# Ledger of designs, part 32: VH-VL binders against Metalloproteinase inhibitor 4 (TIMP4)

Target 1, 195 residues: Metalloproteinase inhibitor 4 (TIMP4), of Bos taurus (Bovine) (o97563)
Amino acid sequence: CSCAPAHPQQHVCHSALAIRAKISSEKVVPASTDPADPQKMIRYEIKQIKMFKGFEKVNDIQYIYTPFDSSLCGVKLEANSQKRYLLTGQILSDGKVFVHLCNYIEPWENLSFLQRESLNHHYHLNCGCQITTCYAVPCTISAPNECLWTDWLLERKLYGYQAQHYVCMKHVDGSCSWYQGRLPLRKEFVDIIQP
Key: E = the ipSAE of ESMFold2; O = the ipSAE of OpenDDE; V2 = 0.75 times the mean of E and O plus 0.25 times the DockQ between their complexes.

## First folded at step 19 (VH-VL; framework fv_tixagevimab)

Design j1 (from w3 with heavy chain S32Y; at its last look DockQ between E and O 0.04; V2 from the best seeds 0.00; counts 0 for: pae O 5.2 > 2, placed apart)
Fold by ESMFold2, look of step 19:
Structure j1 (fold): chain C 195 residues (1-195), chain A 123 residues (1-123), chain B 109 residues (1-109)
Amino acid sequence: as target 1 above (195 residues)
Amino acid sequence: QMQLVQSGPEVKKPGTSVKVSCKASGFTFTRYAVQWVRQARGQRLEWIGWIVVGSGNTNYAQKFQERVTITRDMSTSTAYMELSSLRSEDTAVYYCAADILTDSHYEYGFDVWGQGTMVTVSS
Amino acid sequence: EIVLTQSPGTLSLSPGERATLSCRASQSVRSYYLAWYQQKPGQAPRLLIYGASSRATGIPDRFSGSGSGTDFTLTISRLEPEDFAVYYCQQYDSSPPYTFGQGTKVEIK
């Protein structure tokens, strides 16, 4: 399994849904109704605790699906447990909620305080900003709405300090910059209607 | 496909320095981190440090922090490890290894290794 | 620093037999950040398993990895003559130093 790197904010912006949930049970199911198709999925029954994004596309999520085989980016989640997860994912054409390893999926306890707050208020409201991965210095913006993602360059990490503690925030002049949450965030959204 | 070729064996006197080179071939040297690891005869592998090629940022194990310098040259696609104030216990094979920025947790191992450089410190 | 302890130190087996190698961590290691390497005399280590259970490119399917938390296992389902070597586990979870176990030597009986 290979994935393109993406900042947590990008994951939320590009996903159809983002939820906090527990996993009740699991079941191996066929991937399609065609009995000749040998591909399998894992169906996880979930208890949704909170939805941060996806209200207009899906209600009452009972099940999520992932490939059975880890080589196809299947995700192993702890079932029949009190462990909470942040889940991001897509909705397939048949209405199934689909997740895989390339989504942003974390035990809730691994999220920073800023990440938890940003799921409520900030990530989905700033999808007009572009976050660009830096692979080498010099690394410069090419547009005013761009924030530079530097965790690899500074820490050799996919999700380092910047991913955990900063939001790429759109300002009233249309530019974007990294914001660490020490100032009132609602003032920076005066030109954006918030839900 | 990335390959790492290291410089040849070195014989050094105590108190001197050694600089081992690690030349990469491939198209994306800037996306790699280069790791340095050593192994004395019959001993376990010992991590020395890394350099992120794209930034030049380094991190060293505490044991080596005062004596090691890891660098790279972008124009020759070569990483270097220099160990100063050599002692006889520094006699070992020194390896470079590389990893790339992975976009999956499943691909985060050291996937390319140099052939090793024997450094002998003889009093 | 996370200390990795491998057992047994030496495993004497015949070709065709199953080998089971253990790696125990001093504290929990996320499975994504556990790797296994093979090393033969005079050679650099070779990556076998990454992410505790994923086989690296070109590694035969007789090699498999499993485990989570503090306990990890490398299994060779049917030993071939070329499999007699030293095997190391490595962790690279969160913070340096990245550490290796002391190795398990698999030798011909």
Scores: ipSAE 0.395, ipTM 0.706, lowest interface PAE 2.7, mean pLDDT 84
Fold by OpenDDE, look of step 19:
Structure j1 (fold): chain C 195 residues (1-195), chain A 123 residues (1-123), chain B 109 residues (1-109)
Amino acid sequence: as target 1 above (195 residues)
Amino acid sequence: QMQLVQSGPEVKKPGTSVKVSCKASGFTFTRYAVQWVRQARGQRLEWIGWIVVGSGNTNYAQKFQERVTITRDMSTSTAYMELSSLRSEDTAVYYCAADILTDSHYEYGFDVWGQGTMVTVSS
Amino acid sequence: EIVLTQSPGTLSLSPGERATLSCRASQSVRSYYLAWYQQKPGQAPRLLIYGASSRATGIPDRFSGSGSGTDFTLTISRLEPEDFAVYYCQQYDSSPPYTFGQGTKVEIK
């Protein structure tokens, strides 16, 4: 399983739902009702704590589904634990909530203060912004509503300083820029972050 | 603290022009927008127009398109609203307001307002 | 242009009561671009709610915003004496003009 890196804001914007939840139990279930389909899924029973996105599509989520195999991007969550997760995912055609490794899934304790606040107040308001991952230099915006994400470039990790401490905010003129961040570690990339 | 400070009250004759200033302090204008709103005594807020400070692009309400000019001076962090061919009906308090994004603060909408400028048009 | 119609025109209530103010748009407005303002006599408007449901800095939690599409609501859960004022909604969706509603006056009963 391989996923394209994405900023948490982008994950939230591209997901059908975002919730904070505990995992109560897990059960292996068939992927379909077709006896010829040998694929399995893990069904997690969850206790939804808060919904940040998806209220218009689903009121209360009791179960989430993920592929059984990690090769199919299945997610392993800790059941019967007090551990809270931020879960993002999609809603399948049959109404099931589906999550996989390419979704933004994090223990709640791992989220920064800004990330936690942004789930309530920022991410959902700024989905009109495009966050582009910089893999190499030069890296430039192609439109005013674009923010450049440089965590991989500067830190060689998926969720670095920008993921933790920045939000791409849309101005009234339609342009976007990073918010509530400090200067980057490498000064030569300041202009990339703040176009 | 972020503030908008407007110029003082104006008394004008009909047919003349008035130019109200709005100076920003505590923040920079570079990528932000300023709107101008007026309010006659006991009346509702009326949107006049706005300017995108970085580009200088403006848009005016249809009612004012022929008489209003909104400008900005980035070097002094000041926005201006000029209204020409003044009429008695233009008597009102004129407000400027800014949409601001900083490293520590951003709220969608116009969250910083000037104190208002009273413009009186009388013969 | 988008026309915002607020209701009621005047709301007469006592301190401690719940106030519900409506702002209806002539066409759909994205929630990101709906704001509520409070204006007291002789003062400039103050931003209360932005993004339809987010409280501005320093705004007490008794103020809340909700709604989507064409129907938006400002709620004051328990009116304080200082809450008696005129309230305006504004939309700044897509392109100008960024129109205001005509306002709702919350007055003491």
Scores: ipSAE 0.021, ipTM 0.592, lowest interface PAE 5.2, mean pLDDT 89
ESMFold2 (binder alone), look of step 19: mean pLDDT 89; pTM 0.915

Design j2 (from w3 with light chain Y32R; at its last fold request DockQ between E and O 0.44; V2 from the best seeds 0.69)
Fold by ESMFold2, look of step 19:
Structure j2 (fold): chain C 195 residues (1-195), chain A 123 residues (1-123), chain B 109 residues (1-109)
Amino acid sequence: as target 1 above (195 residues)
Amino acid sequence: QMQLVQSGPEVKKPGTSVKVSCKASGFTFTRSAVQWVRQARGQRLEWIGWIVVGSGNTNYAQKFQERVTITRDMSTSTAYMELSSLRSEDTAVYYCAADILTDSHYEYGFDVWGQGTMVTVSS
Amino acid sequence: EIVLTQSPGTLSLSPGERATLSCRASQSVRSRYLAWYQQKPGQAPRLLIYGASSRATGIPDRFSGSGSGTDFTLTISRLEPEDFAVYYCQQYDSSPPYTFGQGTKVEIK
């Protein structure tokens, strides 16, 4: 399995859903109803703690699916533990929630404070911005709604300081730039359950 | 075919320098990062540093910081590692390895390795 | 810096047997930045597993990786003659330096 690079914001924008959840259990299931098909999936039972994106498609997710084999981009999650995950993924045509290694999936404790707040307030609201990977210098914007993703050039990392601490935000003039400023004050009773 | 070809074996006196080359072919060198690793006989692999080819940014292990310089030449698709003030304990095989960032393919490890360059430092 | 400790130091096994190799980190390593390499005598290392659990291109499915945090495992389900080699784990989450484990030698009994 290989993955195209994508900034966490791009992952959230391009995914059908983004949730915080614990994994209750796992079960190996057939990938299809054909008994001759050897392909398997892992079905994870989850406890959804919070949904950040996907409200228009689903209410509360009970199961997620991933390929059994890592060569087909299956992802291994710790079942029956207190470990919380950020999960991003897609909804298949049969209604199954599907995740794989190329989605943005992280233990919740690995997310920065800004990433946690941006899941609530910023990522999904700024999908009109373009995030462009810089492969070499010079690297310059080619459109006003473009932010340059420089973690590779500076740190030789997919998810470096910029990915963890900045959001590409759209401004009133239609331009985009990296934002790490103060998050808005919480609305009374909205998102009170945030850790 | 993705390949890294290193320069040939070196025999050096203590106090001198060695410069090992690592020529890339079969992939976009400017989108790569190159690490340098050495291995003394019977010992574990030891990381020296990396360069991000597209920016020229480098990162070195502290023990080598004052003696190592990693560079690249994008026109020849070649990375270099120069180690100065050589000592007997620098005797090792030196490897370069690359990882490539592309629009559609990225392995999260160093999947292209040079053949190794034996550097011998003796009295 | 993050120290990786591999165990056992040597595995003496026959072809067809299952090999289980451990890599333990002194600090948590994000799974994305944990790799396994195979090295045969006189050769450069070969990437087997990246991201703790994903096989590199061309690696047979008898190789599998697992683990997170500080504990990582490489498993070879049925050893073949070409699998007798030294295996290293590497972390590249924290730099400088990236670090390697000391290796586990898998040898013919």
Scores: ipSAE 0.723, ipTM 0.852, lowest interface PAE 0.9, mean pLDDT 87
Fold by OpenDDE, fold request of step 22:
Structure j2 (fold): chain C 195 residues (1-195), chain A 123 residues (1-123), chain B 109 residues (1-109)
Amino acid sequence: as target 1 above (195 residues)
Amino acid sequence: QMQLVQSGPEVKKPGTSVKVSCKASGFTFTRSAVQWVRQARGQRLEWIGWIVVGSGNTNYAQKFQERVTITRDMSTSTAYMELSSLRSEDTAVYYCAADILTDSHYEYGFDVWGQGTMVTVSS
Amino acid sequence: EIVLTQSPGTLSLSPGERATLSCRASQSVRSRYLAWYQQKPGQAPRLLIYGASSRATGIPDRFSGSGSGTDFTLTISRLEPEDFAVYYCQQYDSSPPYTFGQGTKVEIK
């Protein structure tokens, strides 16, 4: 399985839907109706708590699908638990909601206050910004609408300090910059030129 | 095909230093992190420290903080661990391990390990 | 510092039996940053499970990981002769050190 590390904002922007949900049950199902196809899927029955994105495409989601095998980026979720998850994913051509390991999927308790707020108020409004993942230094901005994300580079975490406390905000002039906190009051520039 | 090849065994006197190399091949070294772990005979794995290759950021276990230096050379895809002021209790097999991030692969763990380097400290 | 405590220290079982290994963390660990390794005598450790529940490439499906928070479990559904080894859990959540558990030895009864 291959996943490009990405800021939660990018994940939300590139996903068809974002929901908070509990997982009721799981079932292994065939990936297709072809009996010769050995591929399997896990179908999770969910209880949707809240939808942050995807209202115009789907509602009342009852099932989500993921590959059975980890090698195909299958996601393991705890069924029959009170645990709440943030789930992001895509909608397949047949209408099925599909999630995999590369999606932004987190236990709700792991989300920071800003991340929770941003799901409602910030991420979807700033999808015009490009958040670039830094893999090495130097890591420099190439366009005004770009923010540099350094959690992977500096902490080796998918959702480190920057992801937990910053949002990439688009300005009226089309430029983007990091804002810290619940309110977009603190502007921060990240430019990693030297180790 | 993805592998880490470590330098050969070392025999050192107390008070000296040892530098072990770990050469990566078959994956994008600059996108990886490398941890160093040692294991004395019949003992548990002991975490020494690690380096994020792309940034050069390092962190060490408190036990080694004053004696260990982990570095990397991105041009040769090689990580290094230098341990100074060697003691007899530093006798162990030293492993390097990397988490591999490629265009087609990433597992959230250290999935490639070196073969180990035996370091013997004796008077 | 997060301390990982594995139990039991030694697990004596026969081929074909189910093995259940525990790894308890002194504080909560995000599942994404919990891994299990297998080490056979004279060999380097090998990654078995990453993200607490994802099987690494090439690892047989008899190996599975579960758990969250402070309690994690490695299960071997049916022990094969080659599965008798030492198993370690490692966390690399929050800030270093990225400690290992002390290991569980699975030995043949």
Scores: ipSAE 0.851, ipTM 0.918, lowest interface PAE 0.5, mean pLDDT 93
ESMFold2 (binder alone), look of step 19: mean pLDDT 90; pTM 0.911
OpenDDE, look of step 19: ipSAE 0.743; ipTM 0.872
ESMFold2, look of step 20: ipSAE 0.671; ipTM 0.831
ESMFold2 (binder alone), look of step 20: mean pLDDT 89; pTM 0.895
OpenDDE, look of step 20: ipSAE 0.744; ipTM 0.873
ESMFold2, look of step 21: ipSAE 0.708; ipTM 0.852
ESMFold2 (binder alone), look of step 21: mean pLDDT 90; pTM 0.916
OpenDDE, look of step 21: ipSAE 0.764; ipTM 0.883
ESMFold2, fold request of step 22: ipSAE 0.675, 0.705, 0.689; ipTM 0.834, 0.851, 0.840
ESMFold2 (binder alone), fold request of step 22: mean pLDDT 90, 90, 89; pTM 0.916, 0.914, 0.913
OpenDDE, fold request of step 22: ipSAE 0.835, 0.850; ipTM 0.912, 0.918

Design j3 (from w3 with heavy chain N59R; at its last look DockQ between E and O 0.05; V2 from the best seeds 0.00; counts 0 for: pae E 11.4 > 2, placed apart)
Fold by ESMFold2, look of step 19:
Structure j3 (fold): chain C 195 residues (1-195), chain A 123 residues (1-123), chain B 109 residues (1-109)
Amino acid sequence: as target 1 above (195 residues)
Amino acid sequence: QMQLVQSGPEVKKPGTSVKVSCKASGFTFTRSAVQWVRQARGQRLEWIGWIVVGSGNTRYAQKFQERVTITRDMSTSTAYMELSSLRSEDTAVYYCAADILTDSHYEYGFDVWGQGTMVTVSS
Amino acid sequence: EIVLTQSPGTLSLSPGERATLSCRASQSVRSYYLAWYQQKPGQAPRLLIYGASSRATGIPDRFSGSGSGTDFTLTISRLEPEDFAVYYCQQYDSSPPYTFGQGTKVEIK
């Protein structure tokens, strides 16, 4: 299983849903109704604590599904605990909520303060911004609505300080730039131009 | 406050090497890219190469590729440019300049310049 | 390689006048990769404009940049005594070398 790296904001923007949940139990189930298909899934029963994205597609979620085998991008989650997770994923054509290793899935406690705030009100409002990965100089920027993701350039890792503490924010004029939280004026933020 | 301080003037013989240092202060050196340019008397600026300090990745102008090495020492916040096989036409002022890559913005130009180092190559 | 040609070579003006400096590229340069510098005698260059039109930190608003493709312009709306210097454009689009123009000297008439 190999994953294309993406900024947390991109994960939220490209996922059908984003929720905070605990895992109640797990059960191995068949991947399909075809008896000739030996593939298995893990069905996790969850307790949804909060939904950040996905309201128009699904209500309170009871089950999520992932491949049984990690080589098929299955993800292992700790069941029967008080551990809270950020889960991002997709909704399959049959209505099943599907998650895999390449989604953005983190213990809630590992998220920064800005990430927690941005899940509530920032990431989903800024999906019109492009985030372009900068692996080496020269980096290219082709439009005003791009933010350059430089964690690899600066820190030799893809999820560095910028991924954890910045949002690519859309301004009134349609341009985008990196922003590190405006706590006192959050509701006004979308109308503010930041040079 | 933000500074690049370069090593002093050098007088060199043809065929030798010179190594110019560029010490940073007042900004996060590991979150910068450093370019080297030179300027002969009365001539335009000529780009030599550049290093991304954090990763250590370098790019050089083809003209210098076989003779130049750009390095850095993150513990002393110092970039270096070494030019070998010196010729009389290498006589110039050599500048370092930094592009400071802040957490909030990627600067697309070089804000901080060293004072320049005169390198004279004469027989 | 991309050659940058600046015009005029020398621009003789009085304080208070508007200065218009041209930088022409031998092939198209994406405007995000075009910068302008000021250099005074005995000093290092100073960044004025990046991205063809964005002022660097601490640069007065009398300096502005514009242009795209092969034609770029630096404008000084009202010359101050400290603005008499040599001005260079630089491109850093795609492939090295990241070339400079030959300069435009702005001098007192």
Scores: ipSAE 0.000, ipTM 0.486, lowest interface PAE 11.4, mean pLDDT 83
Fold by OpenDDE, look of step 19:
Structure j3 (fold): chain C 195 residues (1-195), chain A 123 residues (1-123), chain B 109 residues (1-109)
Amino acid sequence: as target 1 above (195 residues)
Amino acid sequence: QMQLVQSGPEVKKPGTSVKVSCKASGFTFTRSAVQWVRQARGQRLEWIGWIVVGSGNTRYAQKFQERVTITRDMSTSTAYMELSSLRSEDTAVYYCAADILTDSHYEYGFDVWGQGTMVTVSS
Amino acid sequence: EIVLTQSPGTLSLSPGERATLSCRASQSVRSYYLAWYQQKPGQAPRLLIYGASSRATGIPDRFSGSGSGTDFTLTISRLEPEDFAVYYCQQYDSSPPYTFGQGTKVEIK
């Protein structure tokens, strides 16, 4: 499996859906109805708690699908537990919800306060911003609507301090910049930042 | 072919310093992190420190904080570990290891290791 | 500092048997930053599992990783002769040191 590091905001913006859910059960199923296709998938039955993105595409998700093999970026989730997950993924042409290892999938308890708030109020409103991962110095923006993500450069973490505590916000003039969420970013504050 | 090639064995007197090199090839060195690990004969792996190549940021185990310096030269794709005030207890095989990051690939682990460098400290 | 404790210290098994290795962390470790390595005598360690449950490139499917929080497991479904070695877990989640476990030796019975 091959994945490129991405900021949680990018993951949400590039995903068809984002939900909080529990995993009820798992079952191995064929990848297709074609008997000549030997590929398998894991079908997770889920209990959707909340949807943050994807309202217009899907509602009341019952099943999510992932590759059976980890080598194909299959994701393992704890079924039949009280564990809550943030799940991001895509919707396949046949209507199935698909998730893999490269999607932003996180136990809910691991999310920071800002990340939890941003799922409701910030990430989907600022998808016009480009977040670029810095891998080396110097690292500079190529356009005003670009934010530089430095967690890899500074901490070598997938989700370091910046991913946990910053949102890339788009301004009225089209430029973007990082805002730190030490305080709850309520709607009234968003209006100040994005008048 | 991704690989790390380390410098040859060293024999040192107590109180002196040793500098081991680790040359990378076959992957983008500037996107990697390099950790240094040592292992005395019959003993467990011991983490020394690491460097994020792109930034030069280093972190060291507290045990080595005052005696170790990890550096990198991006122009030659080489990482270095210098250990000073050598003691007999520093006798071990020293390994460098790197993670590999491309535009589409990262396995979130140190998947390339050097062959090891034996450092012997004796009077 | 996070301490990783592996168990058992030594695991004596025969080829074809199932091996289960444990790595327990003194505090919670995010799965992204838990790896397993294999080391044979006179060789450098080799990455087996990253992200707690993902096989590294070229690693046979008889190797699998699982777990979360403080408890992680490496499983070898059916031991091959070449699998007898020392196995280490490593975490690099919190601040350094990015510690290794003390290792589990899988030896032939």
Scores: ipSAE 0.811, ipTM 0.901, lowest interface PAE 0.6, mean pLDDT 92
ESMFold2 (binder alone), look of step 19: mean pLDDT 89; pTM 0.901

